VHH binders against p49116. Designs and how they scored, part 78

Target 1, 238 residues: p49116
Amino acid sequence: EGPLLSDTHVTFKLTMPSPMPEYLNVHYICESASRLLFLSMHWARSIPAFQALGQDCNTSLVRACWNELFTLGLAQCAQVMSLSTILAAIVNHLQNSIQEDKLSGDRIKQVMEHIWKLQEFCNSMAKLDIDGYEYAYLKAIVLFSPDHPGLTSTSQIEKFQEKAQMELQDYVQKTYSEDTYRLARILVRLPALRLMSSNITEELFFTGLIGNVSIDSIIPYILKMETAEYNGQITGAS

## First folded at step 4 (VHH)

Design t4 (framework vhh_ozoralizumab_d1)
Fold by ESMFold2-Fast, scan of step 4:
Structure t4 (fold): chain B 238 residues (1-238), chain A 121 residues (1-121)
Amino acid sequence: as target 1 above (238 residues)
Amino acid sequence: EVQLVESGGGLVQPGGSLRLSCAASGFTFDDYAMYWVRQAPGKGLEWVSEISGSGDSTKYPDSVKGRFTISRDNAKNTLYLQMNSLRPEDTAVYYCARHPYSGYDLPFQHRGQGTLVTVSS
């Protein structure tokens, strides 16, 4: 019993690297993305229901859904990030790569399609004027997805997902009582998140910081870094 | 600027041993926990050992526990990995990595260029 999420879980404030450079560069884009990834991981770790599943389950869930959480974060923080400007800079880089024959046309097509899908998703969320509570519950629905391959404790995960869905419904019906179809409009946006490639997200936002290392492989370490216990162990403090 | 330079990689037969070294510069070495991480062909990054700044505490995953030993010489700004009883599945590029300085540094973001270890007959 008790709500799945508290008011503290609604707060999602991205702090951008400062100052913003005169010309966008790979380092600024990747540092901004890293900050959003850490904010998203910190958000997930702060949920009591998530903590209750245990470390192994926590790691498996986040490894399975990090790209969906990250994409929701991009949509929620699109204005703070000037995401449209970042994506335009990436498109210009890709167009230059075509003319210089540095990347295959097939790969560029895949990346461009990903950018268009991302823009379409972010625009749809902006047009719906999704609020902080709605974003928090959408992220919870994504986080507590019981249907990823290799998960254990799937019945408990499903219960938390259902609780997130019910609390979102209650919130929307109470807050937007005049808009009968709002919940349906919001929920039909979620399947698009699973169609977005995590490999292309890595290429666009993280390769400049971490090279050819997958985000999936470092997620266990991100989750550990935000605990006092982990910091105490690695620094040798008691 | 953080600089980490690995050395000691090479070809070794199953059951053999190899010792890796990492020369660190650009930061106060004894203030930071250090790591060895590896990336096998077609796989993601895997943590293989960690050591506290003082050198008093070490940790290993079960996959290498009892076979690998991490150590450091703070006077020489050097990190070591002693690898014994090597197996074909230990084949990977091995990286020396420093503990993140800020809360926004990705794990193992501060790592060297790596040294290739190939375990094959």
Scores: ipSAE 0.299, ipTM 0.690, lowest interface PAE 3.6, mean pLDDT 87
Fold by OpenDDE, second read of step 5:
Structure t4 (fold): chain B 238 residues (1-238), chain A 121 residues (1-121)
Amino acid sequence: as target 1 above (238 residues)
Amino acid sequence: EVQLVESGGGLVQPGGSLRLSCAASGFTFDDYAMYWVRQAPGKGLEWVSEISGSGDSTKYPDSVKGRFTISRDNAKNTLYLQMNSLRPEDTAVYYCARHPYSGYDLPFQHRGQGTLVTVSS
């Protein structure tokens, strides 16, 4: 039936908001995160296999894995985003909240651990020097995860996931023939994604922009957005 | 419900001036920094001005700095943009917004319908 992914799916170019403020404010962070989220979801939408599952299943899949996709995107776009700086800014903001006694000790710990997990994950991916093809296949594996509750067409989803895994294996074998265990090293990073709370991610990156609206609730709208419309909105910044 | 209504747009010659207004409702106006953004034909959204909730701090991109002035009247829940020395490249739909970059048609979008500013001879 042909490959799950093509070379067109390897391209993952994030356009940052312009101009960059002198101080990374909440709006800049949220906008940057939103663009990444949109890019990730529209990337998923560009996969023929994803389309074949139907709108309802697509929505359910994205709702289930958006945090993982987003996190992979953060890792992939870490340099372009200056992720370390963004995270530092978030921490600084949290410090202010801490000083104002707005957060419980337990909540502070949870949030700080989450930030640490994000940073460590991204650092680990950088150390592995994951390339664009590998990221694309990893995202596909994450996207086509059949083990989320409430999914329909789980058999088909599993097939797509297997196809993604096989293609990744073939790619790694071809491209990194001297590194026999590269595939395993890459795949063992995936569990770390599921250790991360989607709620905390949402709070850190999106609260300033979406207010009381959840990412879960806006996913259908993002998926319905035309690519041309999306591109038009993120380009042309001076 | 958050509502922002822009007004004051129109046709103006190069070098001319316009003053835009934005009426805000549905939220505590002075709790929020406010923004003007614009979208020129065929281009994306561009941030053009920022003002703090209290009005004591303003920011501009280089493209409009020295020409545009943002202000607010918190008692009237109104945001203003004084535009002087207008140029053809300033032609755009101007939006009042609670976010400097938000240009998505999503339920959480907090900007108005915009007002068209056309700078032409």
Scores: ipSAE 0.025, ipTM 0.422, lowest interface PAE 4.3, mean pLDDT 88

Design t40 (framework vhh_enristomig)
Fold by ESMFold2-Fast, scan of step 4:
Structure t40 (fold): chain B 238 residues (1-238), chain A 118 residues (1-118)
Amino acid sequence: as target 1 above (238 residues)
Amino acid sequence: EVQLLESGGGEVQPGGSLRLSCAASGFTFSSYAISWYRQAPGKQREWVSTISSGGSTNYAESVKGRFTISRDNAKNTLYLQMSSLRAEDTAVYYCARSYLPFGKYDYWGQGTLVTVKP
């Protein structure tokens, strides 16, 4: 059998909306986030192992882990997105909401704690200088999680996760042979993804685009789209 | 406030042609990819065509060679030139500023009805 992921799956290139507005606004942030979400789901859908699990299992897996995949994508694309600038704009907006008495202090605290967790995660990944291969396999480990409620084919999902873990280990051992503890440092970052609220991610990055419907409700549509439709939604370009 | 307004729909015989327009306001039109979608009675919305901010175009396989998408950034207007129309092209056509599939939860126009009658 061949590797779980191919060179195609290591390539993860986000195309940002152009031009960047002089002042960041909710529409630019939401469009940027939507492109990343779409790219992340297209990435998952293109994996042969993922396709082999079948439509119902694919939908269940992505519904369970989209926030984790999205957050890994934010970390990987942080510089392309100017994520620090986006987060600073969100924080500024939240501080203005306090001064104008628009939101409760408790809600603002929850959202700011989420932003802090996100920033710490992205900073830790940047400090580790995670490469494209490592990101691809971390996403695969997250995607092929057998422990989500309601899953069928859990044994097959677990085998794919184990394959991802073994291939990541082999890669890190060969590529970063002098850093004995690198793999451990990388893997201990993953549990933090489970502590981040998908509802707060939706509020921060998808306000104004989703309306009253959650991300999980649109996932089946994304997974059923033809490749031409995917490309059309991202840029309309080859 | 983002708004999209479609026009140009109507009744046409098989093999005929129609040109749809979508007038955009409330955002920097030239900065965004804009798409055409359609929805036939009793069916889900399906993607038809997209034009990027740079002018690159993509089409659904069912309309390739028959439909042409274009944009006029000076007029904030999107076009869909439809030729060799078939009965299966009968649908309400929607303009969408969206990067989410099928644009179900994003900025949509009101739609314009295209009916191809024998």
Scores: ipSAE 0.000, ipTM 0.130, lowest interface PAE 14.0, mean pLDDT 82

Design t5 (framework vhh_ozoralizumab_d1)
Fold by OpenDDE, second read of step 5:
Formats: C-alpha cells, structure tokens, sequence
Structure t5 (fold): chain B 238 residues (1-238), chain A 121 residues (1-121)
C-alpha cells in the first residue's frame, strides 16, 4: 500500500502574521493560532490515508483530536511563534481580564494550569529535540486514534495508526540508532496531550476570532477550504 | 442575523478623501470592538483599523496610520472610516467586520459585502 507519510508530510511551515506588533495583542495571538490550526488541519487533509476515510470520518477525527494536533503544532512551531512570549502575553491579558470579569478562582486556576501544561509539554518536546519526521508521525498517531467515541471505520483508523507507529519506529531506529529508547521517550509524551482541555485551548487562542463559534463547528469548513485559498490569504495578508 | 452594510466607496484621485460607513444590525453593536479590513485585487485581507466598543480606543497599522480615522456612533449602530490622503495602494474592497481577520470565509465571519474604493488618477 505504500507508506502512510511521505517527505511532503514532513514539511510543516507556519507563517506568522506580519508585522509583529510591539506588544502582542489578542488579535495577533488569535491569528497566529488560527494559521496553525489551519495548517494542522490541511496537513491532515494532505495524507492519502486520511482522505480514504471519507468526509464524515475525517471530520469526526479532526473534531476529536484538533486540540492534540494543535498542541503538537505549538510545540513544533514554538520557536517560530515565540510561544513563550505568546503565552506570557496571554497570561498578562488574562490577569487583566480576571480583574475585570470577576472570574472564579477555580476557573483561574484551571486556565493557569492549562497554560503551564502547554508550556511544559512544549519544553519537554524541545528537550527531546523532536525532528520534523518525528513530529509528522506523532501527529499521524494522534490523528488516527481509534479510541475516540463515535468514530466510524475504527478498524481502518487503527490500521493507519499502527502504520504510523511502525514508520516512526523504523525512522527512529534508522536515524537514532545509538539511542535505543528514543522511541519510547517520544511516545510517552503523547498522554500529556489528552490532559489538556480543548475548551480552554479554544478560549485562550481563538476567542478573539471566532467569538461564540466553536472550533468544533468550523472544522468542516476548514477541511473544505482550498489550500490555495488559505495560502493566498496567508501570503497576501500584510 | 448579524448584518453589516458598507457604503461610501467610489473612485477618487490620489490625495483625495473618502468616508466609509457601515450600518450594523442583528447584534449589540456597542458591545463589540469593530474593524475595517480591506482586500486589494489579488491580495489577501488586510486589517485597516480597530475601534473599541466604547470608541475610546483606536488602532491602525502603519500603512494607514495618520491617514485613516475610524469612528463609531453607537446610537446609530454605525461605523465610519475617514480616509484621507488616499494612495493607489489603498485601492481595495473595504469591509466592516466584528473581528480583524475574517478572510477565511468561515461561517463565523461577520463582515459585509464590502464597498469598493478605487484610487486612481
């Protein structure tokens, strides 16, 4: 059947909004996040195996794992995004908002913990020095997760996930032959993704753009969007 | 239903001025920051101006700063954009929007049909 991923799927280039503001504002953060989200979803769409599952299943998969994909994307693009700065800005904005909006202490704690988890995850990935191939395969493993409720074609999804895992294993063995436990170290990071709330992620990164519309509800439209259209908007945006 | 209707566009010579208007309905206008965005031919959407819900704060990109002025009349649910010292590069369809980056044509996009501004000698 051929490999699940090709070299074309390794490329994951995020283009940041330009120019960068002197002070990171909510709009810049949201735009950056949106671009990453779109890039992640269109990356998924570029995988032949993903297409083979059909529109409905594709949508369901992305709905189930968009937060994990997004988070992996954050980790992968952390340097380009200046993620630490973005997160700091978010915290600052949050602090200001907390004073104004009278958020509950519990909610504040939840949000702050989420930010911490995001930062820690990204830091951990950076420490592992995860390369583009490894990220691609990790994203594929996350994408083709059969254990989400309500999925159809779970057997096929599982097959694709296994294929991703095998290819990752082969890659790691080939590329990092001296590091016998690298695969395990990489894979053991994946559970951290499921500790993260999609709702909080949505609130932190997307509220400024989508308002009261959920990421879940717009996923079908993002998946239908032509790549050329997306690219045109990204490159044409001043 | 959220409705935004832009008007005031037209042909103007370089150095000229135009004033755009946006009539808003279907939402609590004074509760939202409002934006002008524009799309030049063959280009993507560009943020042009921002105004806070109260109107007490405005922001502009460097490309239009000092030339464009955003304002609003919350009593009339109307957004305005005064454009002075217009340049050919300002030629675009101008949209009123509830967020500055609505160029993806997603369902949550709240902008009007736009008004065409052409700056040409």
Amino acid sequence: as target 1 above (238 residues)
Amino acid sequence: EVQLVESGGGLVQPGGSLRLSCAASGFTFDSYAMYWVRQAPGKGLEWVSEISSSGDSTKYPDSVKGRFTISRDNAKNTLYLQMNSLRPEDTAVYYCARHPYSGYDLPFQHRGQGTLVTVSS
Scores: ipSAE 0.011, ipTM 0.287, lowest interface PAE 9.1, mean pLDDT 87
Fold by ESMFold2-Fast, scan of step 4:
Structure t5 (fold): chain B 238 residues (1-238), chain A 121 residues (1-121)
Amino acid sequence: as target 1 above (238 residues)
Amino acid sequence: EVQLVESGGGLVQPGGSLRLSCAASGFTFDSYAMYWVRQAPGKGLEWVSEISSSGDSTKYPDSVKGRFTISRDNAKNTLYLQMNSLRPEDTAVYYCARHPYSGYDLPFQHRGQGTLVTVSS
């Protein structure tokens, strides 16, 4: 049947909004996050195996894993986004909030723990020097997860996940032939993605744009905007 | 800046009717498809209706098809939603939303403050 991913599916190029402002603001952070989310959705939609599962299954898969895909995207695009600067600014703001108004101490601690987990994840990926092929296959492994509640076609999803795992193994063994344990070091990073709260990701990166609307509730409409019917409406407005 | 101002919400009995309006400003109204979306208490955003920039085509989910009618007056920069045969499950804040300008705008990102519709005896 051929490989699960082509070279076009390895390419993941985030285009940032106009030069980073002197002072980080909510709008810049949210616009950057939205661009990454759309890039991630476009990437998933472009995979023939994903398309073959059908619209309902596609929507269910992405609704279940968007936070994992988004977090992998943050790690992959950390330099382009200046993610460390964004997170440092958020941490500083939260620390000032603790000092000025102590009413939200418990919530602030929850958010700080999430930022810590995110920083640790991104640092581990950077230390491992994960390349573009490895990121593409890790994203495919989380996308084709058969174990989310409510999924149909779980057998086919599992076969695609196994294919992603096999192709990642082949790539790593051939490209990093002298590093016997590289694949194991990469794969043990993945379970941490499921411990990260999608609600806190929404608060950190999508506040001010999405309001009280959850990302998983708008995913069907993001995927719908990728159809031919919506392309003409998105383009051509002045 | 995009401004959308909804009105016409209120309390209505099951089986009743309401007509919502949305006044648009800050963009070329007749160049954009428009939407009505709603959010019930404690729930996510739900798409309710869609109308093309010209008004020539409309779309509805099965939950409101045959009961709700979207329309627009491009000369007045106004969007409408006629709601008939209202049910308790139609209780929600209703938002007027513009189609994304940029391919990176989130769906329904450009929406108004909303108008509350309560369907109750």
Scores: ipSAE 0.094, ipTM 0.581, lowest interface PAE 5.6, mean pLDDT 85

Design t6 (framework vhh_ozoralizumab_d1)
Fold by ESMFold2-Fast, scan of step 4:
Structure t6 (fold): chain B 238 residues (1-238), chain A 121 residues (1-121)
Amino acid sequence: as target 1 above (238 residues)
Amino acid sequence: EVQLVESGGGLVQPGGSLRLSCAASGFTFSRYAMYWVRQAPGKGLEWVSEISGSGGSTKYPDSVKGRFTISRDNAKNTLYLQMNSLRPEDTAVYYCARHPYSGYDLPFQHRGQGTLVTVSS
């Protein structure tokens, strides 16, 4: 009962590290990406339906879909992030690695293909002019995916996904009544998210992380953060 | 600038007790939640305790609940872990970790060098 998402779940405000350096470096890119990842996980944990699934299921869902949520976040926040500039800096770094024989040609090809797929996805979303409500529901559809291996409570997850799809349909039909096929054009973009490797996303955006800490390892701890502490992460509060 | 220095590790018999300490500097200690995390040989990092900045709230996983007690002395910028009823599976390097300051600081990224705890007969 009640809507899956409230107006508070539509708000998705990324606060960038300030100021943007003259020359982008791995630390600035990692900080920006980490802020988006934290925002995405905090968004997910704020959904009552998500909380109702329990901590173990929550962790499993986010581990399975963090790359899809992150990529939707990159598309939604592309303007505020200056994502095209970040991607250009990553490409420049990779070209320098080729010149220094630091990386294999096969690996660089895989990474370049990933960057191309990401650019194409973000460009398609920009052309569709996806709004904040649409992004919120697309994230919910991705989050409540019952088809990932190893999940429990798959019937309940599927029901939440169906509810997200129904609420998105109601929103689009009411808000964009003159555009009969808008929903179909939006939904057809989602399968592309699963073609993007989470390992390559981690290498591109989180290469500034130290030690043997992986995104999979940190997810359960990010999900347990208290709201005041989480807000400190984003705003840099003392 | 952020410095965390653990101490108190050593060899202990099963069923024994040990108290770990962590000296913190380079940040306003009382404003940050603190963690103890451990890494057993060949395993990943495992969260073992959490304490709020004021010390008013503590959390533990089921694996150590009732056996381990986290505490802090904000006047001394020191974090403690009292470990009782130690088991061989508690053998690990124990790290003191600060709650992240920003999105750049992932959980447990700001940790010390660790202190080895070996529970063996």
Scores: ipSAE 0.000, ipTM 0.142, lowest interface PAE 15.8, mean pLDDT 82

Design t7 (framework vhh_ozoralizumab_d1)
Fold by ESMFold2-Fast, scan of step 4:
Structure t7 (fold): chain B 238 residues (1-238), chain A 122 residues (1-122)
Amino acid sequence: as target 1 above (238 residues)
Amino acid sequence: EVQLVESGGGLVQPGGSLRLSCAASGFTFDDYAMYWVRQAPGKGLEWVSEISGSGDSTKYPDSVKGRFTISRDNAKNTLYLQMNSLRPEDTAVYYCARGLPYRSTSYYMDVRGQGTLVTVSS
């Protein structure tokens, strides 16, 4: 019955590949995105409530919500990633793909609409000035979603989601006491995450490495990795 | 889930022929350019052939031009590589790959199958 999240779960520090190339390439984008995905999954597995659900449920939850967690991570880390620069490079590459007949016009339109939705989401979060505590609880609300098809233990998952919502409410009311509607403005942003295509996210951010496996196939492996295998993703105190 | 499954590899004598197939699933096949790439023992990946989504445009490096032919059947979501006049240096694991939205010879694949082994030896 302790809090769902501790102060350690608020810390979310992405370490970018260095140096940033003068001209962005697919390898740099994929490496940056992979680091964020690894950090996001390591974050999830560190939550005692998540661990308590068991390995099979953990895998099912992350497979269902990785795109939502990743998108929240993109918004949270947008500045450190120079996300606007990455998205501009992706758009430029897509325009080149039109000229080379690499993608259909319909597919390019779908991808451009996805990029627009992503930019809109990140801009909304930036304008709200979402802090680290708020991001941690939003990620927890998304992670403990009981409504994905095929999930077991849905009653327990729902209880953890409700706990995340209550703790977020308590935090916002105490920290932003003069802003009565802040919580509502934050929560209304979450449904947009469900409209983001995980297939398009995977194509944009997780391609470019020869022999890349699907996100679905790597999730169980990542969730079982030791903390040492995330070297460079999480920076601790000296 | 995007999947590419190669087949048709085997042992063949120099001067022989093989036809490789790649079954694609989990995406709209005709929206994407497709590639064959290969990796010889102890070496890096080498681009072998490229075909546009429509099948109207094909490209080959000089090493295989005139010997290899890439084709596709969009109705069957299947990619093919016809290999003629095979040489010992064609010995490699051959991979079917989907093109990246980014046009780059070094980063043409975003999805690759498990590969099919082609051994050219007497």
Scores: ipSAE 0.005, ipTM 0.351, lowest interface PAE 10.0, mean pLDDT 83

Design t8 (framework vhh_ozoralizumab_d1)
Fold by ESMFold2-Fast, scan of step 4:
Formats: C-alpha cells, structure tokens, sequence
Structure t8 (fold): chain B 238 residues (1-238), chain A 122 residues (1-122)
C-alpha cells in the first residue's frame, strides 16, 4: 500500500474574510471559524483511506473528532487568523457579560478555562514549531481514532491510525534527526484535545450560525457537498 | 430534484405592496436558512432578507428594513416576503435561495429559483 498522506495533504491554506473589521463581531468570528471547519472537512475528505471507509463511517468519524480537527486547525492557522485578536475579542465580550450580569459566574469560568486551555495548546504547538507535515499527521491520527462509540470499521480505522503514527515517526526522525525526543513531545500534546469541550468551542466560534443548527447536524451535509461548493465555502462570498 | 419556485411578482405603483411566495421541494425545508435576493437590470445580486430554519430570527439590510418582512411556513415548505411601501429602486427579479445553515456573515446560496419579476412604476 502507498503512503497514507501525500504532499497535497500537507497544504492547508485558510482564506480569511476580507477585510478584517475594526471591531470584531460574532458574524466575522463565525465566518472565519466556518471557513476553517470547511477546510478541515475538505482536507479529511481528500484522503483516499478516509474515502475507502465509506460515507457512514466518514460521518461518524468527523462527528466524533471535529473539535479536535478544528483545534489543530486553529493552532496551525493561528497567525493567518490573528487568533490572539479573535480570542481577545471573545474575552472582551465575556467581560461585558460579567458586568451586565448576562451569564452565570460558573459558566463564565468554564468558558475562560476553555480559552486558557486553547491558548496553552496553541502556544505549545508554536513553541515546538510544528511544521505542515507534522500537523497533517497529527490530524490523521485524530481523524482515524478507532475508540469512538458506534464505529463499524474499527480494525481498518486502527490500521490507518497506526500507519499515520508510523509515517509521522519516520518523518520526524529523518527531518529532526538531532532532536531524539521531538516525537514524544509532540504526541503528549494530543490528549489535551480530548479535554476540550466541543460544546464550548461551538459556543465561542459558531454562535453566529443561522437557526438552531449544531455542528453535529451539518457535518453530513458538508461531507456530501460537491467539490465546487466546498471551494466556495473555503474561499467565501468574495 | 431540489426545486425553489417563486411567485407573486407583478407591476405595482410606488407606495404599494406585494407578497412573494417560494414553494420549496426536494429537501428538508425546515433544516435550512432561507434568503430572498434580488437583481435589478444591469446591477449585481443584492441580499434582501434572511430567515433562520425555525423562523425565530430574521435579518434585513438597511435598504429594506422596516418595509419588508420575511416569514416561512415549515409545514407547507413555503417562504414568503411581504413588501410594503415599495419604491422604484425595488424593481428587480426576486429569487428565493437556500442558505447553508452554518453561514451567517453573508448569505451563501447553493440553490436558487428562476425568480419572479417585481416592477415598481407608475
């Protein structure tokens, strides 16, 4: 069998809404996040191993891991997104909610802890200087997780995950030969993704979604979209 | 086999009213945000109104705010646009469009009907 990922899967280029407004609002944040989510799902859909699992399995995998893929995407695209500026705007909105007594103190604490965990994760990835190949394999390891409930092709998913781990190891050992412990430092970051609440991520980044839809409910539609429609979503209206 | 069929257009005098309808078929109508967009002769496509999947949230540009009202009947798979205090600049072909549920910063349509002509003139 050939490699799990090709050079085309290393390319992950987010196109931001333009221009960035002077005052960030929920609509701009939601548009930016939606583009990243689409790019992430389009990336997953382009993997031959993912396609080979079939539509039902693909939907189940993405429903289980979209928050982990999205968070890795935030870390990878932090500079392009000006993520620090977006998070600062979210924090300002939360501080206003405290002053206006719109949210409970416990809820605000949970959301602030989530933001701090997200910042810590992104900072750790930046400090490690994770490259495009490493991000691609980390996303593949997360995507091909065999331990989610309800999966039907768990043995094949596990094989793809192990293949992703092997190819990441090979890449890191060849590219960063002087840093014997680099792979270990990278892999120990992954468990933190499972501790990030998908509900809080959805609240922070997707509050501007139209209607009462959840990310879980739109995933099957995104995965079924024609290639031209995928491209339209990731490049936006302009 | 997804279809959107607009109706209700016609000739009206300035200050008059019209109600447009859009019959949707071939998809789960109550799962999608819906839009009205228009195109005047020689001009680009202009967003006119937006309604959430439930019908609980609506949005309008300043050009029609206070004059136009979007609504939907999910049991009948029908979208409406009530247009009051019509002006000559409202003359356009009006299209209903299916929005993507996750798109909020600008309308984005994956399906659009053939349109219905609204002419505001004496």
Amino acid sequence: as target 1 above (238 residues)
Amino acid sequence: EVQLVESGGGLVQPGGSLRLSCAASGFTFDSYAMYWVRQAPGKGLEWVSEISSSGDSTKYPDSVKGRFTISRDNAKNTLYLQMNSLRPEDTAVYYCARGLPYRSTSYYMDVRGQGTLVTVSS
Scores: ipSAE 0.000, ipTM 0.145, lowest interface PAE 14.6, mean pLDDT 82

Design t9 (framework vhh_ozoralizumab_d1)
Fold by ESMFold2-Fast, scan of step 4:
Structure t9 (fold): chain B 238 residues (1-238), chain A 122 residues (1-122)
Amino acid sequence: as target 1 above (238 residues)
Amino acid sequence: EVQLVESGGGLVQPGGSLRLSCAASGFTFSKYAMYWVRQAPGKGLEWVSEISGSGGSTKYPDSVKGRFTISRDNAKNTLYLQMNSLRPEDTAVYYCARGLPYRSTSYYMDVRGQGTLVTVSS
């Protein structure tokens, strides 16, 4: 048994659509988010431990945790995405929708609360200065979560999660040896991911793409894609 | 099972118009972005147009923008390309293609048809 993640699994490079439009629009936001989602799922499927669980288990795990992986990806890629600018544009659109009475006040409040939680999470990760290695293991911890309803092979999943936790601990203790409480500060951020609605994430970032196809319905398709096709989908390049 | 069948190609003079059609079957047509892609003699594939599953969003490269219009009839499972002000450089085999659910460009189509030849010549 070697390490859970290799150096290739630490590399997480998002290629943004170019050029950025003069005014942010739903298509640019959705394409950016889709590239991040595809990158996140390609990252997961490249892990040998994940592959070893088999296709059915892989699909169930990603369906259960895609929102957590996506949110970690938003935090990790916040600068590349200019996420603060995207979120500001979404907030401005929602505020204009209130003034035009196009959406209910309760609906707008729910979406605004979600955006606030997302901003708070991303800001907390930025303040902690989470590095690429730490992000890789945090993603592995949420991916290998044995406690989602309806999962099979939970003992194997739990073993991989524990391996991810141990390797993260080893990394942090060696790299940030002077900061005794860093690991604890990082790990206490993870429960917040479970409180974020996948339906609202889908509405904010994935509305306006192909025929209101749900993320849940696309997951098995993405996981079956060839590596070259998967990479091309993420980068938009042949 | 999944099939795309193009029609409407032919010989046309420069400045003329053609309308291409693509009949789709074997999948829920309205859930997929659709594309027109062409291949000129001796050249690689070139993206021509893109339309979202609902038809609410369309994209074109500068080479055809303002001259070509992509549209779809989800009730009839049919994709269209209206080509106006045709030029000799538009001569190519035109393919209808199904896109991946979150892709915004012509790359990595999962299904394409047999193609229909468009020749623009005097």
Scores: ipSAE 0.000, ipTM 0.136, lowest interface PAE 15.4, mean pLDDT 81

Design ua0 (framework vhh_ozoralizumab_d1)
Fold by ESMFold2-Fast, scan of step 4:
Structure ua0 (fold): chain B 238 residues (1-238), chain A 122 residues (1-122)
Amino acid sequence: as target 1 above (238 residues)
Amino acid sequence: EVQLVESGGGLVQPGGSLRLSCAASGFTFEDYWMYWVRQAPGKGLEWVSEISDSGSYTKYPDSVKGRFTISRDNAKNTLYLQMNSLRPEDTAVYYCARDYGSEWLPTDFDYRGQGTLVTVSS
């Protein structure tokens, strides 16, 4: 009956840690990435349709798609994060490590291919000039994916995904009426998100987590946090 | 949640052989470089071998080169160390390990469990 997303779900504002260090380090990158992850989880939890699926389904859904949500968030917040600068610094270090014979072919190739895929994705979204409404609905399409293995309540999830697709179509047709193929160009970007390794994402952005804590293990705890705790994490005020 | 469980250690005579196994769980094993490290009684940790995520690249220190062979079975989430021509100085607790930090900022290995004891003695 009502729309899947409200104007409050379109707002997606990342607050970066301050002060910015003179040289990027793993802890600054991890703190920035953690804030984006918490913002993404808080966004998902605030959707009434998501809440209606129940806690067990919600947890399974987010555990299956966190990398896709996070990558969309990286693309949306790429400018505020200076993501291109972060990735360039990592690439430079990897290239120097090859020249100094510190790193070998398979691992560095795989990590560099992941970085190239991420850069290509973010550049593609930037060239399309994806707006806040489009990002909100793309995140909803990814979140309400009924096709992950082991998932329950797939019929209801599929209905919410279809509603997200329908509302995105309505928005794009109304807002970008002269660009007949815009929706198709946007939607064909989504399959690439599933080709990117969540473990390489975790290594690149969350390596500052002491004790080698996995994102998979913390998701249930993040989803159970009170609103004040979410706000503390996304602003660093906790 | 990330777990690495070593097995296959035991008592062996000099010149003997042992095959160590490491069962990995809680992560996508095929995406990670893996390592074997050991700690002799009263000594620090010593790196023994490394293997790329695909298994196509391996590296050894001179102390074990030609005697030890690292391998992996990504379908079974298992890491192996074949140890031949064992010497008394190979006596140690052997740990399998994953990268703790990132490849661009590795500082330590991801140890799980107690390791497996290898004793080389007559």
Scores: ipSAE 0.000, ipTM 0.124, lowest interface PAE 12.3, mean pLDDT 81

